# VH-VL binders against RecQ-mediated genome instability protein 1 (rmi1), part 4

Target 1, 235 residues: RecQ-mediated genome instability protein 1 (rmi1), of Schizosaccharomyces pombe (q10160)
Amino acid sequence: MNQTTTLSTELTELGVRVQNRWLQSLLDYLAKKHSTGANTTPQLVMQYLVASDIRESTTSEGAAPYIVSEQHNVRIENTMLLQIVRVREIGISIVNQLEYLNDLEELKKLKGQKVIRLVHDESGDEEQNDDDGLTEAQDAVQKGSELKKMCRLILEDSNGQRFWGLERKPIKGIQLSTKLGTKLLVKNVLVRRGVLMLDPNNTTILGGSIEEWDKDYFPKRLIEELKGELSKTKA

## First folded at step 4 (VH-VL)

Design s8 (from r7 with heavy chain Y107F; framework fv_roconkibart)
Fold by ESMFold2-Fast, scan of step 4:
Structure s8 (fold): chain C 235 residues (1-235), chain A 123 residues (1-123), chain B 112 residues (1-112)
Amino acid sequence: as target 1 above (235 residues)
Amino acid sequence: QVQLVQSGAEVKKPGASVKVSCKASGYTFTDYYMNWMRQAPGQGLEWMGWINTNTGDPTYADKFQGRVTFTLDTSISTAYMELSRLRSDDTAVYYCARVEGYSSSWFDAFDIWGQGTLVTVSS
Amino acid sequence: DVVMTQSPLSLPVTLGQPASISCRSSQSLLHSSGYNYLHWYLQKPGQSPQLLIYLGSNRASGVPDRFSGSGSGTDFTLKISRVEAEDVGVYYCMQALQTPYTFGQGTKLEIK
C-alpha cells in the first residue's frame, strides 16, 4: 500500500519506473522470505529488477519515444531504461573476432574452466611478465585484455521496441562478453538517423542479465552467430 | 553442474536429535534460499520451512516450530536441518531444495533438489 | 492452510497415448500479478522430485514439449500428449501462493 508508493517514488528518483503488479508481486514474495516488519529498500528492489525483463517489470514512462530517422539531430532529454539484446564489435573484422573467441575457448579447455585466471592490469604498477610461448591472442586473454574498438548494440525498451545504439566513446562494461539483458540508463542522448549515440556521460550501466537470453550464449553461441554473419557477408 | 548433496541415512531412537546436511555446488550459494521438505514412507511431500542463505534467517512451518533448527556454513556452501525430540512419526526421507533469490524465478518453484536423506526413528 | 486435491490418484496409461491429471485448490492461486502460484513436480521411482511446470503453464528447463500445464484460480490440469516409458512416476502439484506451501497427495502414472 503506502510502502509501494514510497518505493515507487524512490525508484523513480533512480531512473526506474516499475509496474505496480511487478512490485506488488516482489513485495509479497519478500514478505514470505523475511520476517514481518523487515524493511524493503530501493536497493534491494533494484537487485531483483536488473535480473528481470523490463517489458514485464517496468512502465512505458521509461520507454524510448518514437525515433525518427532524419538528417537533423534530435536529443532525448529524459532518462530511459533499456536492456541489451545483442552486442557487436564493428571496429574489428569478424575474422579477427572469431580468432580471438576460438582462442579464448581453447585456453579455457587447456586450463579447465574453473582455473582460468584473469590478471588485473594496473596502470603504472610493476608486474612480472610471463613469457611461456603463448600466441599473441592467448597472451592477451591471460592478461585480461579484450579486443575492443567500437560496439553497436541492439537495445530494447519497456514496450519491446528495438533500436540501435552506437558506442561513440568506449564505455567500460560494454564489450562482446557483456551479458544479454544487461540494463542501461540513458539520459540526454543524441539520436542520429534513429541510432542512440552512447558515451560514458549519457550511459550508466546498471548490470544484470536475462538468464533465458544469456544462458550458453558467450562465447559458443556468439561464435555461431558470427560465423553465420561472416558466411552471408561479401568481401 | 548444479547439485545439492545430502548426508547419509540415519537411524535414531525416540527422543534423540538428527542433523542432516545439504551441500551446494555449481552455483553461488547465497543467491538462493534453501527449503526443507520431508516425505514419510509411501506418503506425500510436506514443507518444513526455508532459510535465507545470505542472512541466515530461518522460517519454520508452525507444525515444526520449536523442534527444528535451520543453520548454515557459508564457507563450505552447506545448509543444515536439525530435528530434535524425535518421534516414530518423524521417520521420513528429508529433502533440501533451492529457490532463486534474485532472478525472475522468485515464485518459489523448487528447481534443484537434493537426493534425500532417510531418517528412521525406531526403538 | 491451502488444501490441494489431485485426481486421479492412480493413472494407468497405454504407451503413446495422452494422459491428463487434475489439481484443485481450496483457495484461488491467482495472484494480483496475473500469475497462478501452482507448480508441477515429477518423482520417478527411487528419485527426488523434479520440477516440470512452474506458474501454471511454463515448462521448466529441459522438460519435453509433450508436457503442458493449464488452468487458473482453483482448477489446474497437467497434460502429457504422448506418454513415454520415462514418464512413469508420481506427479505432485504444489501451491506457492502462501505459507505453508502445500502439495497434492500425488498421482501415480503407470504404463499398462
Scores: ipSAE 0.011, ipTM 0.477, lowest interface PAE 9.4, mean pLDDT 82

Design t10 (from a11 with heavy chain G31D; framework fv_recaticimab)
Fold by ESMFold2-Fast, scan of step 4:
Structure t10 (fold): chain C 235 residues (1-235), chain A 122 residues (1-122), chain B 112 residues (1-112)
Amino acid sequence: as target 1 above (235 residues)
Amino acid sequence: QVQLVQSGAEVKKPGASVKVSCKASGYTFTDYYMHWVRQAPGQGLEWMGYINPNSGGTKYHQNFKDRVTMTRDTSISTAYMELSRLRSDDTAVYYCARGLKYSSSFHLFDYWGQGTTVTVSS
Amino acid sequence: DIVMSQSPSSLSASVGDRVTITCKSSQSVLYSSNNQNYLAWYQQKPGKSPKLLIYWASTRESGVPDRFSGSGSGTDFTLTISSLQPEDFATYYCQQYYSTYTFGQGTKLEIK
């Protein structure tokens, strides 16, 4: 019958409660963008949802209860939909993190130069070989292991409330390079002094980002933020 | 159909303020950002800022942040742009433009108002 | 801000001609995570508001004639009109939306 109702029901079964207005607007946009009459699926809606700001796209039913800094040893049994505002690595010194991030930024510039040279030397038959010269840095980027000890997050719910989250045990996909606006489902979580205690058993990563938050953030803007934090420590 | 209808031309003295309105129809007002873009006579386009009509949240370009205020009234689907402490070089046509707020499409200005001419002269 | 530079500032062409307008950004507007170029093209006819022609560097807005096409990536972009019509008399602007919003200076197309 009503495509909005059908899609909303299917998304709810996936743990996501979308605002009806948001979904209707998305369907209007998709109809305009795909003049050929492309079919809208729950998977396609999810692609847009994880790229959205959940304060605008989802209902309060997935929001966190009011969490205060004084709450200690309180368990939130319900499932919450949260988006990542910031990621920090607190198990590694800021100085060591800055060394790694500056190296990453330099590698990105070098990769850009290689792309330009490859295009310029198009007549050459050699394909880009990533095995030579950049193996150490490439492996570090791919694995993310060198900067993964313990991450602390700033998380935000559908009502705009912000919370601290601490990685109690390593969660695959949570690291400094995790995109800002990435969506998480958090269930049956323990709160200690206002901080959500996250682990692989209570945290599911849905992915995505908020482009306005994430563009040019890693590693350039993160470097700037960490330098600011280091300056406060030195003062 | 989507329409953005702006208020009429204004003539102001230097130091005054001007408030331009943009009335939306043909779509759900709160589902799209409203951007403001100006164009001085014979010059190019200059982005001033936007408002999210759902939240009331705003973002202003650095060149205007000290003098511009963007607001909206959801009950009448109208956005407002007020520019204060007017100078002669603020003489321009001021446009409102609709921007999609879903995914990477936040930044597309797919519909524009007809423009409001603001003349600042002694 | 990302500075957008267009060339030429103006050009004259005859109906039926193929016209190319160039746009360069001071830094890349390609977002590697989604492999999209945050670049749009607008048409502004005399006395009228701008009209969106192309977004994501090469995606044509609905209702825009297929003679308009966009190409390019990173920092270098082009708008092409394959067979110029009288109604194409206008100024054309490129715009980046990668980091806030900035427009090129405009290219005024004069039909002979």
Scores: ipSAE 0.219, ipTM 0.653, lowest interface PAE 4.8, mean pLDDT 83

Design t11 (from a11 with heavy chain N54D; framework fv_recaticimab)
Fold by ESMFold2-Fast, scan of step 4:
Structure t11 (fold): chain C 235 residues (1-235), chain A 122 residues (1-122), chain B 112 residues (1-112)
Amino acid sequence: as target 1 above (235 residues)
Amino acid sequence: QVQLVQSGAEVKKPGASVKVSCKASGYTFTGYYMHWVRQAPGQGLEWMGYINPDSGGTKYHQNFKDRVTMTRDTSISTAYMELSRLRSDDTAVYYCARGLKYSSSFHLFDYWGQGTTVTVSS
Amino acid sequence: DIVMSQSPSSLSASVGDRVTITCKSSQSVLYSSNNQNYLAWYQQKPGKSPKLLIYWASTRESGVPDRFSGSGSGTDFTLTISSLQPEDFATYYCQQYYSTYTFGQGTKLEIK
């Protein structure tokens, strides 16, 4: 009890308000891990918090106010703790994104395999086909790292409210490969037509993920989602 | 100390429903998930689903989807698992187990109830 | 579902023996983002509920004797009992919690 109160106070100073029941469950887990020789720190708790679902780990004090599309030029001055539900790249065509992501998936299938083009001899249709596949994947990877333009996010607060966020200016760490459930602290943010206008000055990336959301998501399930979106636009 | 105490044995006919209870004590009931796992005679363990006692949110395994309902009563720290349209192959020991959630959607089963034997026979 | 396979289905041993039980998953249960294997081991004595022994493949549950150890990564896992005691005769189950929850069929440890 005394330890839970002290940790809650220290976490509040870091911008995070945890549920007492969640913190007690974590302390019980850490005790079972046999690593708690009186060394549970706020920093250690934060490591577990960023891997949690904030709907279960944090209080409504860090939640967003009710956000609607009718709100234009409204400023939310309070600090909010939010988690990323989805990331979309709106500055690059879905076709180009799918090409990049399919090439990444192909590269994963070649994981651990060394292919040295210098051992290619005169007759090499079979070897050439393998080389073409690897070259294609390498070009796509290089292309993707240089093609980030503007991300749009689906964000969620501790009450389960979902709303849009848009990169007004590039934020390092926000991209298609950003893990689902990544935690953000957002403060003094402008809302335009129900969308949070995010930039490096009002957004702090805490990191983390929600395992259930993120497992098998990038690039496999993202490819499936984008194919679905592309089909609707072609309909 | 943590204890999970389940209701007594049940004998049911095919097509009936059974509702098993699991009363928790020694911890904050709403701070931990409650899972249900069954074991047919001489067989292994089969996960059925869980309930979050705080929100009432549930997740069920596909094999029990549409037949199982998990609920709770926070005023008496008790979780319930109701299985409907019983078949003879639902004969099993049904366990509740506490989900120790470590900042993830997946849980460790650190404490188990004593089990409730459900026999489905014509 | 991820299928868990245990081997052997049963084995006979004497007090003091070193015993190993193996568990294989149909796909990797290692999550690269936290570098953790989502694998647990449970002990079940006749007429009793299961008891958690090991989690995260190799972390021993509080109160579990140090003769119990877990090892392995990805798809192949082992539970070892370094010096078997009379109270250790039981059925042992591995369990993945990477994608929902599935258990192995169990390994029954019997007196020789």
Scores: ipSAE 0.189, ipTM 0.631, lowest interface PAE 5.0, mean pLDDT 84

Design t12 (from a11 with heavy chain G31D Y102W; framework fv_recaticimab)
Fold by ESMFold2-Fast, scan of step 4:
Structure t12 (fold): chain C 235 residues (1-235), chain A 122 residues (1-122), chain B 112 residues (1-112)
Amino acid sequence: as target 1 above (235 residues)
Amino acid sequence: QVQLVQSGAEVKKPGASVKVSCKASGYTFTDYYMHWVRQAPGQGLEWMGYINPNSGGTKYHQNFKDRVTMTRDTSISTAYMELSRLRSDDTAVYYCARGLKWSSSFHLFDYWGQGTTVTVSS
Amino acid sequence: DIVMSQSPSSLSASVGDRVTITCKSSQSVLYSSNNQNYLAWYQQKPGKSPKLLIYWASTRESGVPDRFSGSGSGTDFTLTISSLQPEDFATYYCQQYYSTYTFGQGTKLEIK
């Protein structure tokens, strides 16, 4: 397709180098889904990309240039495209995190039950859509949990290499509830003792997720993972 | 024009292995996941697993993960499902079905093979 | 696994009838992030492979007649055939794809 080269060039300027086969497959899919005259934009391609597994959708040019875990005090100057495998809060005890997450899960369950009762009580559609009381309670629980200290990430590049990233400064949008498979652009980053030193100046959150990784994860599977980690050390 | 053509019926003894093939045509083989679903006589549908033909990555249902192996050969657009240590309750029709790769659409089984009958009897 | 329960197990009907089949999941199959229900309906005729009818609870697959419709959300789903045709006598299965894949036990639609 004539559009493939133009789109590939525009995506590269955004820091994303897609596999030609992947892009051609997407364009074929979009042509079948929509009328032939539909104009495909870089932004539309990006919507599909951030929902993809970058090991399949992008080239090795966006990957880490060496084995990150073996490096110390080295700067990676090029832009890497990475996806989040796991998020951990290391500035707050696992016990306190579990208390928060269990409370959040119970609140979500309670909110579901209230909506069902509201419908059975012949309440109006507008009341069901609002959920004012439970929404404020949910926000209060979230805000009161102090989940802002410091996150450590397991990151993955387009070659499947996994390595650690650490928030040296808070990055908005990085927290325990950040979706698995979220895409990051990381540029001019320092590696210390095999860990990427992340901050708002070197990290851009593109968003997205990998549905297979993220469904049923927060907070249920995260709670189970944290319980497992806690049990490995004397509580 | 999209077709999934499966191998012929098999009769096996308990303890044997069976390998079913599914040959795809009419589309780009690596753009779609290939799922395997079985149906015992008079019973419903049971999902066994999938393979991503592009990467070779697989995911198996817990009930089959110690006995099933899914592979593919991209040069002939063919997927394979091998089930080992067969029991009489493995008697079923085995289907391949494709799932679209884009977003979570690979969960949707839009085209199915004709089915392969596997009978396990002493 | 999410357990899918269909009702009824069999149903007798005449051409022209309105038919409804229900499907219940043991837990919600609604993904809050995209507000979609991960629920599909399949039709299977004797000796043939299943055919996809409906996905995302209510979206009709291309080529499927408009007499077929799906509705519901969360845990309770319905397949409706507004005016039954001779070719519609078959077994119908619901399927969740929210967490792995499980099918209902099937509803056999028979001629009266």
Scores: ipSAE 0.339, ipTM 0.679, lowest interface PAE 3.6, mean pLDDT 85

Design t14 (from a11 with heavy chain G31D S105R; framework fv_recaticimab)
Fold by ESMFold2-Fast, scan of step 4:
Structure t14 (fold): chain C 235 residues (1-235), chain A 122 residues (1-122), chain B 112 residues (1-112)
Amino acid sequence: as target 1 above (235 residues)
Amino acid sequence: QVQLVQSGAEVKKPGASVKVSCKASGYTFTDYYMHWVRQAPGQGLEWMGYINPNSGGTKYHQNFKDRVTMTRDTSISTAYMELSRLRSDDTAVYYCARGLKYSSRFHLFDYWGQGTTVTVSS
Amino acid sequence: DIVMSQSPSSLSASVGDRVTITCKSSQSVLYSSNNQNYLAWYQQKPGKSPKLLIYWASTRESGVPDRFSGSGSGTDFTLTISSLQPEDFATYYCQQYYSTYTFGQGTKLEIK
């Protein structure tokens, strides 16, 4: 069975080196689900990979080549596969961020109450009135993207090494609401004081998330984390 | 400044065991692997194994796996290498070296201890 | 294990000379994903521990004089000292860290 070998080779060309055990488990799962292992493509494997924990799904060959936190003015030319552990906005005060996030949480509560009311009333006709509420929720999310100035990331490689990434220029898809566990390919990146200097030319967003990390995170748990950070800064 | 200070020279009889210490200072002991490398008189450098001071996990070269034990004490930032059932061809200078981790397989030896001379003779 | 072979085993030189030491690996130490050679050079003076000079085949360690340079890729590597100084008389070792860790047999640089 050269199926896994062919897929592994093609994924490596995309910058992703998968664990054989993980890939074989995925292929077994897909065979049962779709009854046809012959049509498994690298693109389909990627859909599952971006939802995985790269510490379990990928090999150490895609990891950072040295302890990043110990480096200054070093360029990492290799392509690294990284997952986002945390996103912080450093160009906007924590106080202003908390105001925005609390407003967003309240908007989500109001939307939840409308849904509960509709279910309780058993009135399908009143569902038509929720169009405006849905648009308002979408507008709130888009407003969050517009409030972006400069994000700082905590990134993790396949070996579990964690280090900082700083957005030197705006990267589409990086913002406070970016899902935890989102996958990035980073290449030819400069390290300054242990921080990866990210920009659109050296960073590719693959997407995805880790459900266990991201579940109920934005904005509820993010608000609690920011309150904790603000309190420590005050001390 | 980073320093690795090793224990003093030892003379042992064949069949005995030797335990060499390596005390680290000037950095966070648990952030770097500690490797052991030996050098017999007139011979090159030979890698023996490493310890991860954070977890206590070890990896030994096959040539030493049945006779070597690597340990550490994080409270005093000290790593230990014990070699048992000594033979005359174990006569060497034993070095500890800090491992700068590139990945799970790739470590660079950026700082070395001064070496411990172990002489095995009858 | 990857076998490392150095040449020459010894050489005599004078202060100011350009010195070249060669290292060959039994298999490639080039990691294709990052296009880096996992090859280092160490200097060892009599009675002292080895000192890291060069890593990734050509990158000088902090504090190493610029007269030391490394070159090569794959299986063939060279350490060059462009203008030999009195403190450079030592034994030099190449080392691969691509698959575990193996060292060359060493090249002893002696005063002519």
Scores: ipSAE 0.000, ipTM 0.393, lowest interface PAE 18.2, mean pLDDT 81

Design t16 (from a11 with light chain S33D; framework fv_recaticimab)
Fold by ESMFold2-Fast, scan of step 4:
Parts: structure tokens; sequence; C-alpha cells
Structure t16 (fold): chain C 235 residues (1-235), chain A 122 residues (1-122), chain B 112 residues (1-112)
């Protein structure tokens, strides 16, 4: 009966305020996956929490309140738990980004075809041995890491409120390929006209993703979104 | 112990609406999604949609989106599925099923209601 | 929607037989990032609700006898019953949960 309360208390001490309803669901899943009897630790719960939607898994109850609006420039000294809704590169043209992303999509298609061929055909005389295409695609991936300049984020808190975040200094792990739903802890952050000013000193990446948001997103759906944005600017 | 109890059989005329209930017990109602799945006589299973009882948020399959409404009442731990503008091919057994939430996205259907037979005939 | 195809549509067998049911998806249900197959198997007896047997293609649900096993990856999956028991005569459904939820048409297992 009190197992969820004990875990919730321990997680709150780590700065994470978990919804009891979500924790009960996780405990049921873990019982099925591990055939019951496994000890559930706060660290194991955190592994699943970073893969969750914090609107469902966490609560703002007991947290210091904050207000973010376009009319106020303020510093939020307390810690915010946020998940990434979208990442955009604003320091590089959409045209150049699309060139990079189309190269990545071709690499992924090429890898997919090779895997299917290896699994389904064991003849040993396959015609899928074009290594030149793989090398070219790998060069495109490497080139993409050189294209990072400045990311703009859409972030979301446990109450579903969304905020703009701007990468004022490069943050390792923030790029176009960063998984949607990745969790961030942001503390002592400067807010300028409703935008969180992010840098390595105020932003900690916890990792994770939201599977429904991220599955098949990068680079396929991102390409579709950017083409739509480019079309609107040219109209 | 987890239990999902559905309302009794319904006979409806074409064009009418039917509302099926699913009463949950033995677990925290708002901690799990509730899915609706139907099965026409001699046919396979067809997913219709889900409701998140905590938020009231819903997701419907394209085939039902214009005719189905899913709701819940948290005070009595009951989920509802209403299907409007009934056709003879809506004759089926309608099941509610608990979605065990292992991720934010997709669920296992680990407990099912007993089913509600809906017959649509003139 | 991802289309699920089962074979055979029906099968006659005797108690003690080894039974294999196959399921094919129109596209891969393997998520490369976690290396998991989003595939489940359900058992449905006449007049009863479906029961979850297997999830993640090969993981048995709690309480399911070890004679039931699932295998496969990507687009091709099998459910095997190593030694058929009287209580196993039922219809079996595969289900993908990779992109929403779709079920196979079912395989009816009947006594020979």
Amino acid sequence: as target 1 above (235 residues)
Amino acid sequence: QVQLVQSGAEVKKPGASVKVSCKASGYTFTGYYMHWVRQAPGQGLEWMGYINPNSGGTKYHQNFKDRVTMTRDTSISTAYMELSRLRSDDTAVYYCARGLKYSSSFHLFDYWGQGTTVTVSS
Amino acid sequence: DIVMSQSPSSLSASVGDRVTITCKSSQSVLYSDNNQNYLAWYQQKPGKSPKLLIYWASTRESGVPDRFSGSGSGTDFTLTISSLQPEDFATYYCQQYYSTYTFGQGTKLEIK
C-alpha cells in the first residue's frame, strides 16, 4: 500500500515530484516485465521517468512557482523540469539544413535496405555492396555536426505550459538530432521577454525522450516541417 | 483485484446512438488509459480509440472519429463510449480494456471488460 | 495503418501436438532506438474477452504457461505452443502497438 509513497518521497529529495497515479502504473509494468519480486529503486524509476511525458508523470505541487511572460524580464532562481517539444537551428539557413537532413535520410534508407537484405537473403551473392554510398552519407553526418550554430527550443513543463528557450552559448547535446521529449533541468535562468536564456551553466540534460513524439521524427518529419516553414517564407 | 464491468446488451435501430459504460475497480482509475475495441460477429478485433481518465484527453481511430465520443466520470471510476448514427455493420461486441502505461505513447491491454453486445437492426 | 496478416486462418490439432501460428506486419514494428518489437499475442475463447499472452514479441505475461513462446523480429513473428493442452483451443490474435493499434484477423485453433 505505501510503496508508492516511499518512492515518491525519495524522488522528491532528488528534485523530481512524481504523480502517484503514474508511479502505480510503472510498478505494475515492472511487475510484469520482471516477473514480480524485483526491488524498485529511485534510479530505476528515473530511467522510466525520462522516457515519460512529464505532464502525466510529474507534478508542480510543492515546487516554487514561476511566471514567464513576454512582458517581463526576470531571473528564475528555482529549478524548472522541462521537456523538449521542438528544436530548430536558427543560425543556419533552412536550405542548408534541408541539404544536410536529406543526406541523413538517404543514409538511413541505405542502412535499412542492407539490414533487410541481410535478414531475408542468405545467398552470399547479394548485390547490396555499395560502400561508396555509405561513406558519402557518413561524411554528410560528420558535416552536419559542423553546421551547428544556435538552437531555439520549445520547452514544456509539468502543467503543459510552453516556453521559448534560446541557446545563448553552445550546450553539448542540444542539436537538431536531440530527441523530442528530452528532459532538462534549468536553474537560475535569465528570462528575456518570455524567452529562457540557456547556457551550459544553467542547463542540465537528463536525457530521455517521448517515444510518440520522437519515433520517425528525425530526420523525416523534421524535413517535412522545415519544407513547410520554407514554403511560408517564400509565399 | 482488477475488474472492468460493462453495461448490458443493447438493440438499436439504424440511425440511433448507443452509449456503453465500463466501471473499473481494484486499481487507481486515473492512473491507466481506457481503450475501446470492437469485434463484429465472426470477425477480428478493431481498435476504436482511448481516453486518458486523468486529463479527459481522447484519441480516436480515423474510421470512428466523426461518430464516437469517449468520456469518463472519475467520481464513480466509469468510462463511456458513445457511437452515433448507427449502421447495421456496427453490430458487434464492444470491449473496454485497460491500457497499462509503460511509456507516454503506447499501452498493453492487460485487463478487458466482459464485452457489451450491440445489435443494430431494423 | 500497419496491416497484420495471420496464417493459417484455422488449424486442427490434437492434445500434445506442437502448434505454430505466424503473423506478418506490412512494415517493421521493430524500434531501432530501443531494439524492441512492438508485437503482442492474445488468446480469446468463445464468448470470452481476449487475454494478453505475450508482449515485446517474446515476453510471457504473468501466469501464462511456459509452453507458450513468441519469436521473430521486424515483420515476421510466430507463436508456438510446444505441447497443446485442452484449455488451449481458442482463437489467437497478433497485435502491433508500434503505430497506434492493429490486430491480425485471427487463427482459430480447433480440436482434431
Scores: ipSAE 0.286, ipTM 0.687, lowest interface PAE 4.3, mean pLDDT 84

Design t18 (from a11 with heavy chain F106Y; framework fv_recaticimab)
Fold by ESMFold2-Fast, scan of step 4:
Structure t18 (fold): chain C 235 residues (1-235), chain A 122 residues (1-122), chain B 112 residues (1-112)
Amino acid sequence: as target 1 above (235 residues)
Amino acid sequence: QVQLVQSGAEVKKPGASVKVSCKASGYTFTGYYMHWVRQAPGQGLEWMGYINPNSGGTKYHQNFKDRVTMTRDTSISTAYMELSRLRSDDTAVYYCARGLKYSSSYHLFDYWGQGTTVTVSS
Amino acid sequence: DIVMSQSPSSLSASVGDRVTITCKSSQSVLYSSNNQNYLAWYQQKPGKSPKLLIYWASTRESGVPDRFSGSGSGTDFTLTISSLQPEDFATYYCQQYYSTYTFGQGTKLEIK
């Protein structure tokens, strides 16, 4: 329908190339969800896109144009849409990271499972009087400030190709607690020995997550993964 | 209007296979997961698995993993559930149910087929 | 699997009664990132397919009467029917969708 063409064009200007079938299905869903009619803007579509798996929701036009893992000192000029599979902090020892993460997990258990942000669940009230929860979250962040020096990412494109990304300069929003499935736009990126050299000038964080990947990942499952990696290093 | 219409009742002998169909209408077939849930006589609901009609990707419950196959045909908006090596305790009503794909609600079964009775007896 | 247990297995009640059905999960179905409980309630009348009543533990599905309400968090959940109507006699199932999908064994609501 005409609306899908208009939305696709507008989303392309935001750096996202959606699959027509995915967009048509989303429009059908939104029409059924809102009985009084849905106001479908590019921004609303983006809310669902950043929560999607880009292998399902986007076209190969946004994928890496080469086999990234085999390239050295090559610049990829085109804008790529990528999703984060894993984040690791490589500038700080695993032992120190585990100490921080175990402390954070204990703190979270003591304060209970409190989330300040409302989840889009179709409707229903989530408590808005979370002043104590907000203060507790801020206290937890201050007491257990995120360790950050240099992150290495496993990234995935719309074709399911996975490759490394290395944070060469601090990028706001990239840290161990960054949700799995977070979407990035990467352009004019240097590839060195199969690794994308990321910095704030070539990387834009769109946000989002893939719920199935991220559900209760941080910090519990991350701790388990790091313990496994530490064991292999000591072997 | 959304409808899920299932194939008719089946009577099978132990060791046979049964293939149940679920024809969807009134919505974009590839936009929603299709789940299969069964119910033995006088018993509760048991989830068997789902198929993503867009990709053909499936997820099966471990209890059925070695005997169940879920497929779909997007040209006719139909999902299929085939259960092999039937036992008498597979006697049940088998339901297809739609799950939303575009929110955390893809786990919710908002529309159900009418059910297909499968009787396994010697 | 997360095991769901309902109580009671059956309940006899009269029209106009307040009815409470309990559901317990073997582990928490609360997702910390969105503070949502992955818990739904379904109604099934004899010879018919189940019908979704409540999701996210307390959100009523469109078209479901306001006499139905859900409450609870983590591992303990309750479905309440504030003033039972004749059409409410059915079997009720809770379902978790936090880690795959499992249903409670059902609570049959019968006329006294």
Scores: ipSAE 0.243, ipTM 0.650, lowest interface PAE 5.0, mean pLDDT 83

